# VHH binders against Leucine-rich colipase-like protein 1 (LRCOL1), part 17

Target 1, 137 residues: Leucine-rich colipase-like protein 1 (LRCOL1), of Homo sapiens (Human) (a6ncl2)
Amino acid sequence: GYGPQKKLNLSHKGIGEPCRRHEECQSNCCTINSLAPHTLCTPKTIFLQCLPWRKPNGYRCSHDSECQSSCCVRNNSPQELCTPQSVFLQCVPWRKPNGDFCSSHQECHSQCCIQLREYSPFRCIPRTGILAQCLPL
Short names: E, the ipSAE of ESMFold2; O, the ipSAE of OpenDDE; V2, 0.75 times the mean of E and O plus 0.25 times the DockQ between their complexes.

## First folded at step 16 (VHH; framework vhh_7nfr_2)

Design s03 (from r02 with D107E; at its last look DockQ between E and O 0.02; V2 from the best seeds 0.00; counts 0 for: pae O 12.6 > 2, placed apart)
Fold by OpenDDE, look of step 16:
Formats: structure tokens, C-alpha cells, sequence
Structure s03 (fold): chain B 137 residues (1-137), chain A 121 residues (1-121)
């Protein structure tokens, strides 16, 4: 992860716009709930309760290094393919939401996360879930 | 016993270059991803760069991209950080960090004592 970073003054995003920080999602943006992706949406101020990361074959992912195996979030429908997590696939270091570097995965209980592809320190996914994009309600 | 020993730090002028080394022992060096992390005065730890065990994949913080190069010699059990075009903001203690798992977990279980890098006119 990256070192301490100053909070960026970002404007709130409109519905449908991608959010890079939790604060951007104050404007009725939410993250799709992985347990009910088509029915429930939660604000981006907290990490989602997500299903464990899985490989396309259904096996659980145990380490970030398994991102090469295309670990993904399962969709609600068992017939649907899981959605690969690009953040996971890049195998980037864990960081805290404030930009501080994480030294252990024990910090990952809503403390540390994997930075998303846009390299926003405030847009990341925890090991057991995600801080996903701001999606329309 | 796992040991990491950094060296190569010093005082340089802006625009200067340094090469840091980290001598590793007490574990199968070639099996672990390695990283450089730095800490400036009054600030927290900042990730700088990581290299996979094979040496094929490297990652850099945006602040050092294009200027720093991480490398490793698995025969010599040594990690390197080539630092070019140094800036005042690069002033920090630089630490070598060992990944906790051979497969890579991006958590660290061992750190060196650090080497001081000071960039000043």
C-alpha cells in the first residue's frame, strides 16, 4: 500500500458515476450487495458484507496471489458466472482507507483493503469483501 | 533466524542517485516476495515497491514510478532498490520487508533495521 495520503477534496458523484471515495457516495450512491446484487444496495461508507472471493471453478481464494487465477465475486444466481475483481487480479498491496500501508492481513477487518484499479487510496476492497463502485439506487 | 539488513543509504543532492541493498538470510529468499517500504519523519510507513519471488513482476508507488527500480538476486539473497532522480520528498528511512507467505500475501512478517536516505541541497 501507499503511505499516508491527504484526503482529496472530491465532489459528490451523481447517480451512475463511479465513486473513488466513500464521501463521493453521499449523493444517493451505493454499492451492490454481493449477497443480493439486484435487490440491495448499500452506501459506500462501509465495506460490504460480501461472499468470500472464489475462483471461477467455485473454490475459495485464500491469498491475494491467487488473483492470477481470476478470483471473483459470485453473483446471486448460481448459473451466473462470478465477476472477476480487477483489483484482486492486479494483486496490489493492501492499504488502509486513509492511505497508510498495511503490514498484516489482520488489519483487514474493515481497516485494510486492496486498492482499486484507478489507484484511489479510498476505493478498495477488503479481503472478504469490497468497497465497490458507486452504483445507482 | 530471519535477518534483513539494509545498506546503501546516505546523503545526496536532489537529482542524485542511490542504490540500496538488502541482505537476506535465515529463510528461502527465492520463495518470497519482497518489498521496500519507507517512513519519513512524522509520517507513517509508505509502500515503495514490491517484487515477486521470481523477479518477473514488479510494482511501484506512483510517487516513485519511473525513478526507482526494484530488483533481486536470488543467488546472492539480495534485494535492491535503484533510486534515480531523487527528490527531497524521498527523504526517509527505507526498510526491506519480507512477505509472510511464499505464495504472496502482501503482509509482512519481518523487517530490516532500515537505512537512512536524505535528499537535501
Amino acid sequence: as target 1 above (137 residues)
Amino acid sequence: QVQLQESGGGLVQPGGSLRLSCAASGFTFRSYHMSWVRQAPGEGREWVSSIYSSGDDTYYADSVKGRFTIARDNVKNTLYLLMDSLKSDDTAVYYCAKDSYPEGSWEYDYWGQGTQVTVSS
Scores: ipSAE 0.000, ipTM 0.266, lowest interface PAE 12.6, mean pLDDT 68
Fold by ESMFold2, look of step 16:
Structure s03 (fold): chain B 137 residues (1-137), chain A 121 residues (1-121)
Amino acid sequence: as target 1 above (137 residues)
Amino acid sequence: QVQLQESGGGLVQPGGSLRLSCAASGFTFRSYHMSWVRQAPGEGREWVSSIYSSGDDTYYADSVKGRFTIARDNVKNTLYLLMDSLKSDDTAVYYCAKDSYPEGSWEYDYWGQGTQVTVSS
């Protein structure tokens, strides 16, 4: 139990607890902080803004508003991804770093997407050899 | 202190469905990608599916595409595998695995104990 919240008319919910209104939360911020189907008590930014979580670069999207960058474009993938935005509000190409999950060579900065072990997912890996061929490590 | 506990396995007939769950604790679940891996009797471990920390980007082995769905609940710290149209070849122990990316190793750093799925007529 929360105890006698009636006297103070304040909520004591911590980060990650379900909520419907900002006032239920210690943070005074009730918003979506993941792609889960419900709102949660969420930290405010360093500037004390209550902002919903938005997708980082490399995540699949349908609209610019889903992305932290405000850029949802198809540049190196068969589907749209969140990509960086320049200071001139242009969406720049983004490719996945080594170690990240992938489904095609073109998604990766290294241009290499392979499965190193049968139990591993496909990952972006460094190219090998002096010819920069996409081979297993 | 990381713990992964799978559940939801069982005996099912071909064409049937199961939902596997993996309860996670001892780490910030929503910060890490997660995977399902399976091991059939007498076989090595085989990657099944992976999901990004946010839950919205998913990857599947060709053998399970269109039949299995990976999902996660970052409030309940639980990973799921929804298995439809099950075949005898899906018989295996299914493991939940915590990914280490981007922290440098490019491997799973923790595994569950597994849950048995048996598909037979």
Scores: ipSAE 0.548, ipTM 0.867, lowest interface PAE 1.2, mean pLDDT 80
ESMFold2 (binder alone), look of step 16: mean pLDDT 83; pTM 0.839

Design s04 (from r02 with S53W; at its last look DockQ between E and O 0.05; V2 from the best seeds 0.00; counts 0 for: pae O 10.6 > 2, placed apart)
Fold by OpenDDE, look of step 16:
Structure s04 (fold): chain B 137 residues (1-137), chain A 121 residues (1-121)
Amino acid sequence: as target 1 above (137 residues)
Amino acid sequence: QVQLQESGGGLVQPGGSLRLSCAASGFTFRSYHMSWVRQAPGEGREWVSSIYWSGDDTYYADSVKGRFTIARDNVKNTLYLLMDSLKSDDTAVYYCAKDSYPEGSWDYDYWGQGTQVTVSS
């Protein structure tokens, strides 16, 4: 899983603002976590575990370039489908909070996420649910 | 042998413009994302801009957004950086960088020798 996060007393972010911790997001906010980002959300008030990206056969993925190999991240619910690494057809690159590009999926602790270009530079689909924009459910 | 050769750097005044070029050879240029990275004196490497292998998508650091434009010619195997409204803070050696993997990992395996850009009044 993702390492322990220090609890901070932060003001809530507005809709569309990037959040580094779920405590920053308003209630009923979610992060996009599907191939259909306009419809499917994961509640931002709960961080996901830092689960490694894996192929359908369970093999770990390491690089964004493996998006065509159907790499995905599994959620904690066995009944739910694996979320593909490439939520966009073009396999959008991972970014860090400061805007820098990530080099591999091993940088989970750096809060790397897949940037959602349709919205903002800080709107991401992260591995862990960390570093996303607050969106209304 | 992979080769990247930057050109087009120079001395310009604030508000001026430059066009950098990076001539690529020794690999299938059209299959790789390409990036510009700069290093100012006494500072580390700073990512500037990236372009998708197809040229359809471009990415910029916040510091250069609206001022710089990255482009590529996959026929000429050339990467470009159009720099407008240059500032003193843009002074650096500019490198072109090749992505390590086709279709992008955003890790870099090859760099050019760099071209000096100096913005000064």
Scores: ipSAE 0.005, ipTM 0.281, lowest interface PAE 10.6, mean pLDDT 68
Fold by ESMFold2, look of step 16:
Structure s04 (fold): chain B 137 residues (1-137), chain A 121 residues (1-121)
Amino acid sequence: as target 1 above (137 residues)
Amino acid sequence: QVQLQESGGGLVQPGGSLRLSCAASGFTFRSYHMSWVRQAPGEGREWVSSIYWSGDDTYYADSVKGRFTIARDNVKNTLYLLMDSLKSDDTAVYYCAKDSYPEGSWDYDYWGQGTQVTVSS
């Protein structure tokens, strides 16, 4: 291809495809938009903005403006996290998906945070019928 | 080819400090969570600490809380473990490990060869 000033030969990637730069995307918007740390081609806002450096739900924050949701609240954890915003513009709780790191049951969508092996970190896991841990009681 | 190379181990007296490093190459380091795991003589491997890809969130085993600090430098592609107030039962081979999350197994997919830490008087 050609130098960084001329983008004629760059791929036109669709929404959800991995990217490194805005110009790789049909949307011209390459940002973090999931719980995983990967940047993906993302739609711009109704005002044609690609909001950079905004954290997805579940990420640690200090100010509302750091979050895609505009919600940085303590809610049910010891630290402030980006959480979803309701249709009434109220911040709602966010809980981690299965497989993610955790320190307490309450951090997980499954309400189940355990260490499956001695060498593994604690992770959010689905509740299974054979596990004595994380029983509803 | 993913490579993880630990360094910084050695012999130290109780109460001493060490800084372990893990140089990472062959993958996009800043995109993955990382962990430290240790194995004492005659024992199984034991989780020590984990850190998010961003470096913002850290997790520690109860046995090391308040004494060890995990950190990462996503510019230098390096994982660190700062060990303070070392005790004889911290003697182990320390491994860095690359997390496979969100893959279905959620195991580590790559390990370093380890660095020996020995705490004795």
Scores: ipSAE 0.516, ipTM 0.856, lowest interface PAE 1.3, mean pLDDT 81
ESMFold2 (binder alone), look of step 16: mean pLDDT 84; pTM 0.842

Design s05 (from r02 with R30S; at its last look DockQ between E and O 0.30; V2 from the best seeds 0.00; counts 0 for: pae O 2.3 > 2)
Fold by OpenDDE, look of step 17:
Structure s05 (fold): chain B 137 residues (1-137), chain A 121 residues (1-121)
Amino acid sequence: as target 1 above (137 residues)
Amino acid sequence: QVQLQESGGGLVQPGGSLRLSCAASGFTFSSYHMSWVRQAPGEGREWVSSIYSSGDDTYYADSVKGRFTIARDNVKNTLYLLMDSLKSDDTAVYYCAKDSYPEGSWDYDYWGQGTQVTVSS
């Protein structure tokens, strides 16, 4: 049985052409496909999903969803960049080495930010080895 | 001679705002990290906030995070503390403190005379 020949609407835009709506595209997928603010006809994924282009590692981002890695984190600069996820599939921001000033435990590589004195600023301190404790010196 | 002079303290109602200033002289102000420390009556000195020499990085005690802002003007040799949403627990003498070393340390070698901040209804 000759299945209904999908009338190739000759008016459909091809892959890479500018679009505004999914229906304009032969692929039925119109999304952001580059760093440009323009939407383009994009192929659907194997799962028939219409996914926007995502930024590779090192590119500036505002949200995890912008990144191919699904990880947008702050590095040693005030900017957030697409970063690879850790081996444990974690999205971990850059953390400060021991001795640096900190505001919270999470800022430190050691996960330990403490005051050495009552009137002193906080610094990243190594945790004790066996007990993994964050204790004042 | 190193000199630090605080100003801008006063009496304010809860929820009010103040701006403290610390005028620095007698050293290369732009080379040193600066801090605010406060002391309430009958209590010890409590660290409030610190700012790097460049002004790029700032740090705050948990008790003041989101309410206070430390800033500096290296041209004017002045340290600032903007205090918003003041609470009764913020009542203290506020001191400007100079870090002992340009690279930053746990120690302060010079302090101002302090400025009184009183938060009361």
Scores: ipSAE 0.042, ipTM 0.446, lowest interface PAE 2.3, mean pLDDT 83
Fold by ESMFold2, look of step 16:
Structure s05 (fold): chain B 137 residues (1-137), chain A 121 residues (1-121)
Amino acid sequence: as target 1 above (137 residues)
Amino acid sequence: QVQLQESGGGLVQPGGSLRLSCAASGFTFSSYHMSWVRQAPGEGREWVSSIYSSGDDTYYADSVKGRFTIARDNVKNTLYLLMDSLKSDDTAVYYCAKDSYPEGSWDYDYWGQGTQVTVSS
């Protein structure tokens, strides 16, 4: 979206462009909208709120407030990650979904971290039970 | 349209260092994971290193671990590969590749033209 034009000599920036003030943006919304910590022109919600983006599960964090889940804990990782929160407000273990990068089987929801092609990184892959590099559950 | 332009390759002696750059355009660079892949003449492509869209997490092939460093600048839309302690085995064309995760088939959907790195005594 967009709102009323302002009397500025400054350009109206589109979604994803760097900004410091809401007025620089066609959306009139300048907030964090990605993993990058700097503010970008961002769409407002369907309720016309200009809300900052927070990190989904599996992303590196330093504080609970960075995470959509409000959980920033050391799961099965040497670094703190955003993890799910249970209905009882407890942070629960999170595992990487299929397709995500990995370095060990236990990082993955599937418990299967393999390199499918010589040019590919290691990825979490659905467990097949027939691949020599992964064991079925 | 998506474009990836590598630069910084060249001829170096064993033990030398190079810094490769990949200028990205035509997509939201900060939203995608990126990788370096290399190909020796007449051989298949080999994964070198990958980095998360945030730049926070990095992954390396065993053959380059401890010698190469992948980095990105999401403000300048540029991917880097800092290569140290180069060996003759590192001679290859180095490609910058855009990851399709979580979309597509969990593969690279765009490749650069490549930059030649030659390590010779």
Scores: ipSAE 0.544, ipTM 0.863, lowest interface PAE 1.2, mean pLDDT 81
ESMFold2 (binder alone), look of step 16: mean pLDDT 84; pTM 0.839
OpenDDE, look of step 16: ipSAE 0.036; ipTM 0.374
ESMFold2, look of step 17: ipSAE 0.503; ipTM 0.853
ESMFold2 (binder alone), look of step 17: mean pLDDT 84; pTM 0.840

Design s06 (from r02 with D56E; at its last look DockQ between E and O 0.21; V2 from the best seeds 0.00; counts 0 for: pae O 3.2 > 2, framework grips, placed apart)
Fold by ESMFold2, look of step 16:
Structure s06 (fold): chain B 137 residues (1-137), chain A 121 residues (1-121)
Amino acid sequence: as target 1 above (137 residues)
Amino acid sequence: QVQLQESGGGLVQPGGSLRLSCAASGFTFRSYHMSWVRQAPGEGREWVSSIYSSGEDTYYADSVKGRFTIARDNVKNTLYLLMDSLKSDDTAVYYCAKDSYPEGSWDYDYWGQGTQVTVSS
């Protein structure tokens, strides 16, 4: 066991109380269990695992690890959102179809965002033809 | 018949502000992206700003970023251009333009008559 110089803080904290360590909780599980950034005493799973809650798809995020999908990317929104991974297990942003407005090549499925005429907006266009401004992937 | 009528232009001192309006009729305004395009005396037409049909996504030419704001009111069928910090280079006729996309050729179907903006000191 622990020697006399080592101390454990045993607590009766119930589900939902703030904590820093598993041992503070009756459940012996101190983890994130909601959108709040602080850890709370949380029930273990039926397999006695202490698992953190993670954000479902559509929630604002900063890191892949915040998301159930393990994928935090920018799509057709100005904010990064938790997003499903592709069937190829890739965490890639949605890309705009041809004809959509764009600000950079990377926004477009075609990887080609150009302004064809001075009076036109920048648009995603096909890479085919004689358009030297758009390079192959 | 599609109609686009611009208003709100005029003579303004450098550093001043104007709000342009474009009244739209004869089509389902909320279904189409819209743009502002300008033409200075003796020059070709220049794209200024575009806005998605929903009003949430906006795009600007580098020459006007941070000074101009495009907006739309899909209840009143009106497109706006709020122009701040105006410079002599902004002197032009400003046109409201209806986008053909996603159903057309990626060009403008219709243009308004234009409204004159003159910035001089």
Scores: ipSAE 0.418, ipTM 0.834, lowest interface PAE 2.1, mean pLDDT 82
Fold by OpenDDE, look of step 16:
Structure s06 (fold): chain B 137 residues (1-137), chain A 121 residues (1-121)
Amino acid sequence: as target 1 above (137 residues)
Amino acid sequence: QVQLQESGGGLVQPGGSLRLSCAASGFTFRSYHMSWVRQAPGEGREWVSSIYSSGEDTYYADSVKGRFTIARDNVKNTLYLLMDSLKSDDTAVYYCAKDSYPEGSWDYDYWGQGTQVTVSS
């Protein structure tokens, strides 16, 4: 299961400012939109608030169960194909390889992991740019 | 033909210990990550523990961490689960699971028939 989520009331970050903690994205820190990386930005709070996921054809996903229908995200390259995911990566708490919860982005860059399936171990996947900067919404 | 056969289950009292074994055949055992998954009555499958093909890296669910130890013998083609300090909540059928790919996809293509573990006073 996923751990409990805590909301913090934080001040808004300015455009271009670095986001250091997941909780800061509640203050409208955002990342590049997976479908429109050059035009849109959405809040990415990995622990607390979900990024809207979409299918390869651009259809919006509303629940993790839809990932069986190839809900996916794009990386920073718009020409790359969308990769289907079994879990909304931005909606799950990240953990260290030893199972402990991550608390800051400093820990997350290639150090934090997600559970991709209900009956699988945590998998560590290097991630960049998830909460790197506060971008305009 | 891939075969996984669990053994070692039984009835134990709380605080007791068990050692489960999974005998593997029909594939290159040393090349695949292996896992234990359990299913309690009326519940879904729950991941328990995983071990990499080399045996060096191990993972545990929070519920069993510090109490269970996963191990493997690549010469004997056998997976083990040492269970200490057993609790009533550990009551389940325990399955041995083979990873689908040597690279570790964490999808499982083969399962054993399971072994029953019952923890009761």
Scores: ipSAE 0.035, ipTM 0.380, lowest interface PAE 3.2, mean pLDDT 69
ESMFold2 (binder alone), look of step 16: mean pLDDT 83; pTM 0.838

## First folded at step 17 (VHH; framework vhh_7nfr_2)

Design t01 (from s05 with S54Y; at its last look DockQ between E and O 0.05; V2 from the best seeds 0.00; counts 0 for: pae O 10.8 > 2, placed apart)
Fold by ESMFold2, look of step 17:
Parts: C-alpha cells; sequence; structure tokens
Structure t01 (fold): chain B 137 residues (1-137), chain A 121 residues (1-121)
C-alpha cells in the first residue's frame, strides 16, 4: 500500500516570496532584500552568508542601520545620507559629487545645488567661470 | 534598444487621483535614476520628480510636493507616479525620462512618448 506522501512545506519558497523564517526558503535565507521593509526569500552570497540589503553611500536615510556603511549622517541640510566610515570607524559628513540629485546647497561637495533647465532635477553642479556661478535657489 | 512606454493617463476631476506607469526595456533599469517630466499646453517641459536607481530616495518639484509620489519596481522594470489632490494646472503630457548620470552628461538620454493627464471640472 501507498501511504500519504510526505510533503516538506518548509524550504519550498523561491526568491522573492514572503517569509518569516530562513527554513521557509529554498535558499534558507529570509531577509530584507530591498527598500521594502518586509523579509523575502533571498539568495545567499557566494560565501553562503544570508545578508540583508542595505543602502549604498549617498542614499537618504533615517538611521545608521539602513546603510551599508552603518553611517547615516546629518550634514548642513535637513537630510541625512548614508556615508562611508572614516579610517577610525567614525561617521564623518559626506557630500554628494557633481551630477547627483540634491535639495540644498549643503548636500553637495561644491555647495552648489541648482536646476540647470526647467525640465531637469536639481543637481550638484561645479562652480565655474571667473565669478561665482552658483546662486541661492 | 531603449524603450520607455507611459500609461495610466486620462481625464479626472479636481481633487482626484491617478497612477501613471512607465514600462522600461532595453537597459538595466535598476542601474539608472529615473524622472517624470511634464509639459502643459503651450508651455515648456517642467521637471516633476526624480528617484534614485536603488529605491525610493526621491525628489519633487515644489509645485507637486505632498501631492505626488514617485516610486519604482526594479523587479517589474516599471516607474510610477502616484498623483493625488490633482489640480487643473496639473493638466499636461507626462513623460518618463531615463537619466544618463553618472556615465554621460547631466541630462536625460531617453524619453517616453508621454501620457496625457487632463484635470477638468
Amino acid sequence: as target 1 above (137 residues)
Amino acid sequence: QVQLQESGGGLVQPGGSLRLSCAASGFTFSSYHMSWVRQAPGEGREWVSSIYSYGDDTYYADSVKGRFTIARDNVKNTLYLLMDSLKSDDTAVYYCAKDSYPEGSWDYDYWGQGTQVTVSS
């Protein structure tokens, strides 16, 4: 006689399916894998580690834990940004390079955040010319 | 071949809501920042909102702050604009635009065909 086939309900979920525990996933990895706050089955690293996704440098944040760098720093603007740690593992102010989106002059290394054209976003722009080229927005 | 196809426009009453979508193909969507730009009748193109490639770090023109929400789904390669509390001066063709930063000029390198939004009472 044939009895009920055992079904393993755990470890069946594929990448991207909602989960609460690692063992629910084929990957055995249930963690944050995007900005969405919910845990999803995710692939492990090539070293077989189950690591949460975190924001790269320059990304808006509210808490250090959101950032790959573990640094969420408030500079001279209302906005905090993920920043690299110093050589002494300290969170120092980081400013955006030219070309990045911005909302205030202080976010930029150039201290110049302007909208070049009506259809363009505000961007960090180098100061150029024989006179200061950046004016308050 | 980069393609950007907007949809979801239409006629809506003031105070209403609308969701625009932009289906992207022909490039690695998750690697590029994206923007919405609009053009009202008889006017030039105006920046609306931008979003970073890695999620929902977002920027908005003052005229739409608090009413519009930009979002992206990097699994479906789709950009969204959720428009609430619409006003008649939001009437425009809305374009999806692919940013060329950091590799190119500080400008957009591809645009969609646009979708019409009309707010009328």
Scores: ipSAE 0.462, ipTM 0.833, lowest interface PAE 1.6, mean pLDDT 80
Fold by OpenDDE, look of step 17:
Structure t01 (fold): chain B 137 residues (1-137), chain A 121 residues (1-121)
Amino acid sequence: as target 1 above (137 residues)
Amino acid sequence: QVQLQESGGGLVQPGGSLRLSCAASGFTFSSYHMSWVRQAPGEGREWVSSIYSYGDDTYYADSVKGRFTIARDNVKNTLYLLMDSLKSDDTAVYYCAKDSYPEGSWDYDYWGQGTQVTVSS
């Protein structure tokens, strides 16, 4: 039995064309694109999933879900950016290098934020010794 | 090999104008949507403008609407960005980006090296 020839509904929108509903698209996929002002017809994945476009590394983000890496973290700026996950699939925020001002150990790459002198600003300092101690000078 | 090379950046005063160009090679330029993306110092990348393969549709970020114009010459394989009424906040490296698919996905697979635009009094 000749299955119903899906009438090539000549009215379907192609990939990259503005859409409001999945059914408007030939791909049956209408997704939001953060780098476009409109929802657009998008190809389905190999798994026939309709996924919204996600931001590559270096783009501003508000949530992990916005990023291709699924990792949105604060860097050295007040902004959050899409960042690659670590080899262990961890989403780790940017840490301050040694010498930078800090308010907590977690802000520092060394995880060591201390005052060098009384009443001096806190700074990221390398951990000392084999025991990786965070000690004031 | 796909190549994108931006040019036309420079130092300009507020209210000034610049014209950026992106020379494309290694692919059928006329088949792909193209975009401009910028990155200010210490900031993340920001979408600026996009143009369809035939240049019939253009899109702009709200921050540049009315001031910037994207255009393309498919014969010359060149993308353009005309920037008028430049502001200090427009200071950034500007990148040309190629759409990943000829039908248009607004995802990007190739980027240029960028051209520096500095707006300073």
Scores: ipSAE 0.000, ipTM 0.271, lowest interface PAE 10.8, mean pLDDT 81
ESMFold2 (binder alone), look of step 17: mean pLDDT 83; pTM 0.837

Design t02 (from s05 with S54W; at its last look DockQ between E and O 0.04; V2 from the best seeds 0.00; counts 0 for: pae O 8.9 > 2, framework grips, placed apart)
Fold by ESMFold2, look of step 17:
Structure t02 (fold): chain B 137 residues (1-137), chain A 121 residues (1-121)
Amino acid sequence: as target 1 above (137 residues)
Amino acid sequence: QVQLQESGGGLVQPGGSLRLSCAASGFTFSSYHMSWVRQAPGEGREWVSSIYSWGDDTYYADSVKGRFTIARDNVKNTLYLLMDSLKSDDTAVYYCAKDSYPEGSWDYDYWGQGTQVTVSS
């Protein structure tokens, strides 16, 4: 970090540059604002607030407050994930969309987690056909 | 031009450790998921590990789970693979691959040139 006698270099970083303090940024706003889980120089809101971005559904979390849904729950895995609340304000497991990485069928909305090629990761894929088979695209 | 440059390969004894690096340029590294893929002599390419763009969600092939660790540094635009407890079966060329998700093809759009890892006594 910057110590005394180095204030003249404050506020030099543009939007998207890594930061540790608000004053490093031209925006005076250093917070989480993207898919990357570290702080970046970000624009303030239209009300000039420097608010942290909260994680969308499917992101790993440790506390409800990290999530846009305010819901961080353990699904059918040891991972806690941001999930939508139900219409009854209950936190239920969220399932991943097609194309996303997975380790089991149950993680996927489609209930299909397969490795399309030997060199590919396992991904959630849509089921195809009237038999709802778990087939590659 | 998207460029992926692997380094850190070499000759290591069974049970040893090695750390691979992949320097990325020509794209917004922090916006894309990344993978390691390997190709043993005379074999096809085999998925090793993947990491989300945000860096804390990781996936591993069963053959390396518990021994390998994928990591990324979005400040330095670098992907890493820490390999522990290496076996002769890990001998391969290791490639860094850029994911194209969420495009409809769900495949890699760019590959590095690879770095050789050789595990032998």
Scores: ipSAE 0.467, ipTM 0.842, lowest interface PAE 1.7, mean pLDDT 80
Fold by OpenDDE, look of step 17:
Structure t02 (fold): chain B 137 residues (1-137), chain A 121 residues (1-121)
Amino acid sequence: as target 1 above (137 residues)
Amino acid sequence: QVQLQESGGGLVQPGGSLRLSCAASGFTFSSYHMSWVRQAPGEGREWVSSIYSWGDDTYYADSVKGRFTIARDNVKNTLYLLMDSLKSDDTAVYYCAKDSYPEGSWDYDYWGQGTQVTVSS
């Protein structure tokens, strides 16, 4: 009598357990987690998609794809951080406020980086007048 | 209400040691994975270490591997971070973070207020 081969129910790995393949997971989703050194079983999205975990705002990033916001931009620090997209769904880097040191107009919120005196450091300054000109005082 | 309270931070010289604690309340602590995350001044948050709910499996960032040890006491509802051979680059606010799901998502829904660690000569 061929006894029923006890299919070793290879117990699928649960959420948060290390995995190498989607099939190892009960969720059938094995993805990289940016805050873990290993690929882990993750839940599928509501749309039954298996997406890698993405970093929330404020976390270091190197690419937009690493961020939940899909926006990785340089802040006032030399590091890039996950930042929220603007209301217009734009990924805009942080800009320096007035008074801060700058090296280019693009670094400033005002888009105006001017040297106030011939030998003074460049600073972000508000644009002048209705014509929004970036002129030295 | 879920509460996480970090403690044990302070000023230490390079090569020194600190022990951080995170007191957890308002949830079944033993059911959730826990992590430490740090943020240096002017920098973004950086993952430091994680521990599974059962306490046997631990993970570390490369920057702290071999120097830091994460542990937990499920009876005391406390998470620990033992930091040895501290470096200036370890200067940061250290946060305790709770996993969002008991099964372990490695996403975080609650954070502590943080504890300051300063490594300076």
Scores: ipSAE 0.013, ipTM 0.295, lowest interface PAE 8.9, mean pLDDT 82
ESMFold2 (binder alone), look of step 17: mean pLDDT 82; pTM 0.833

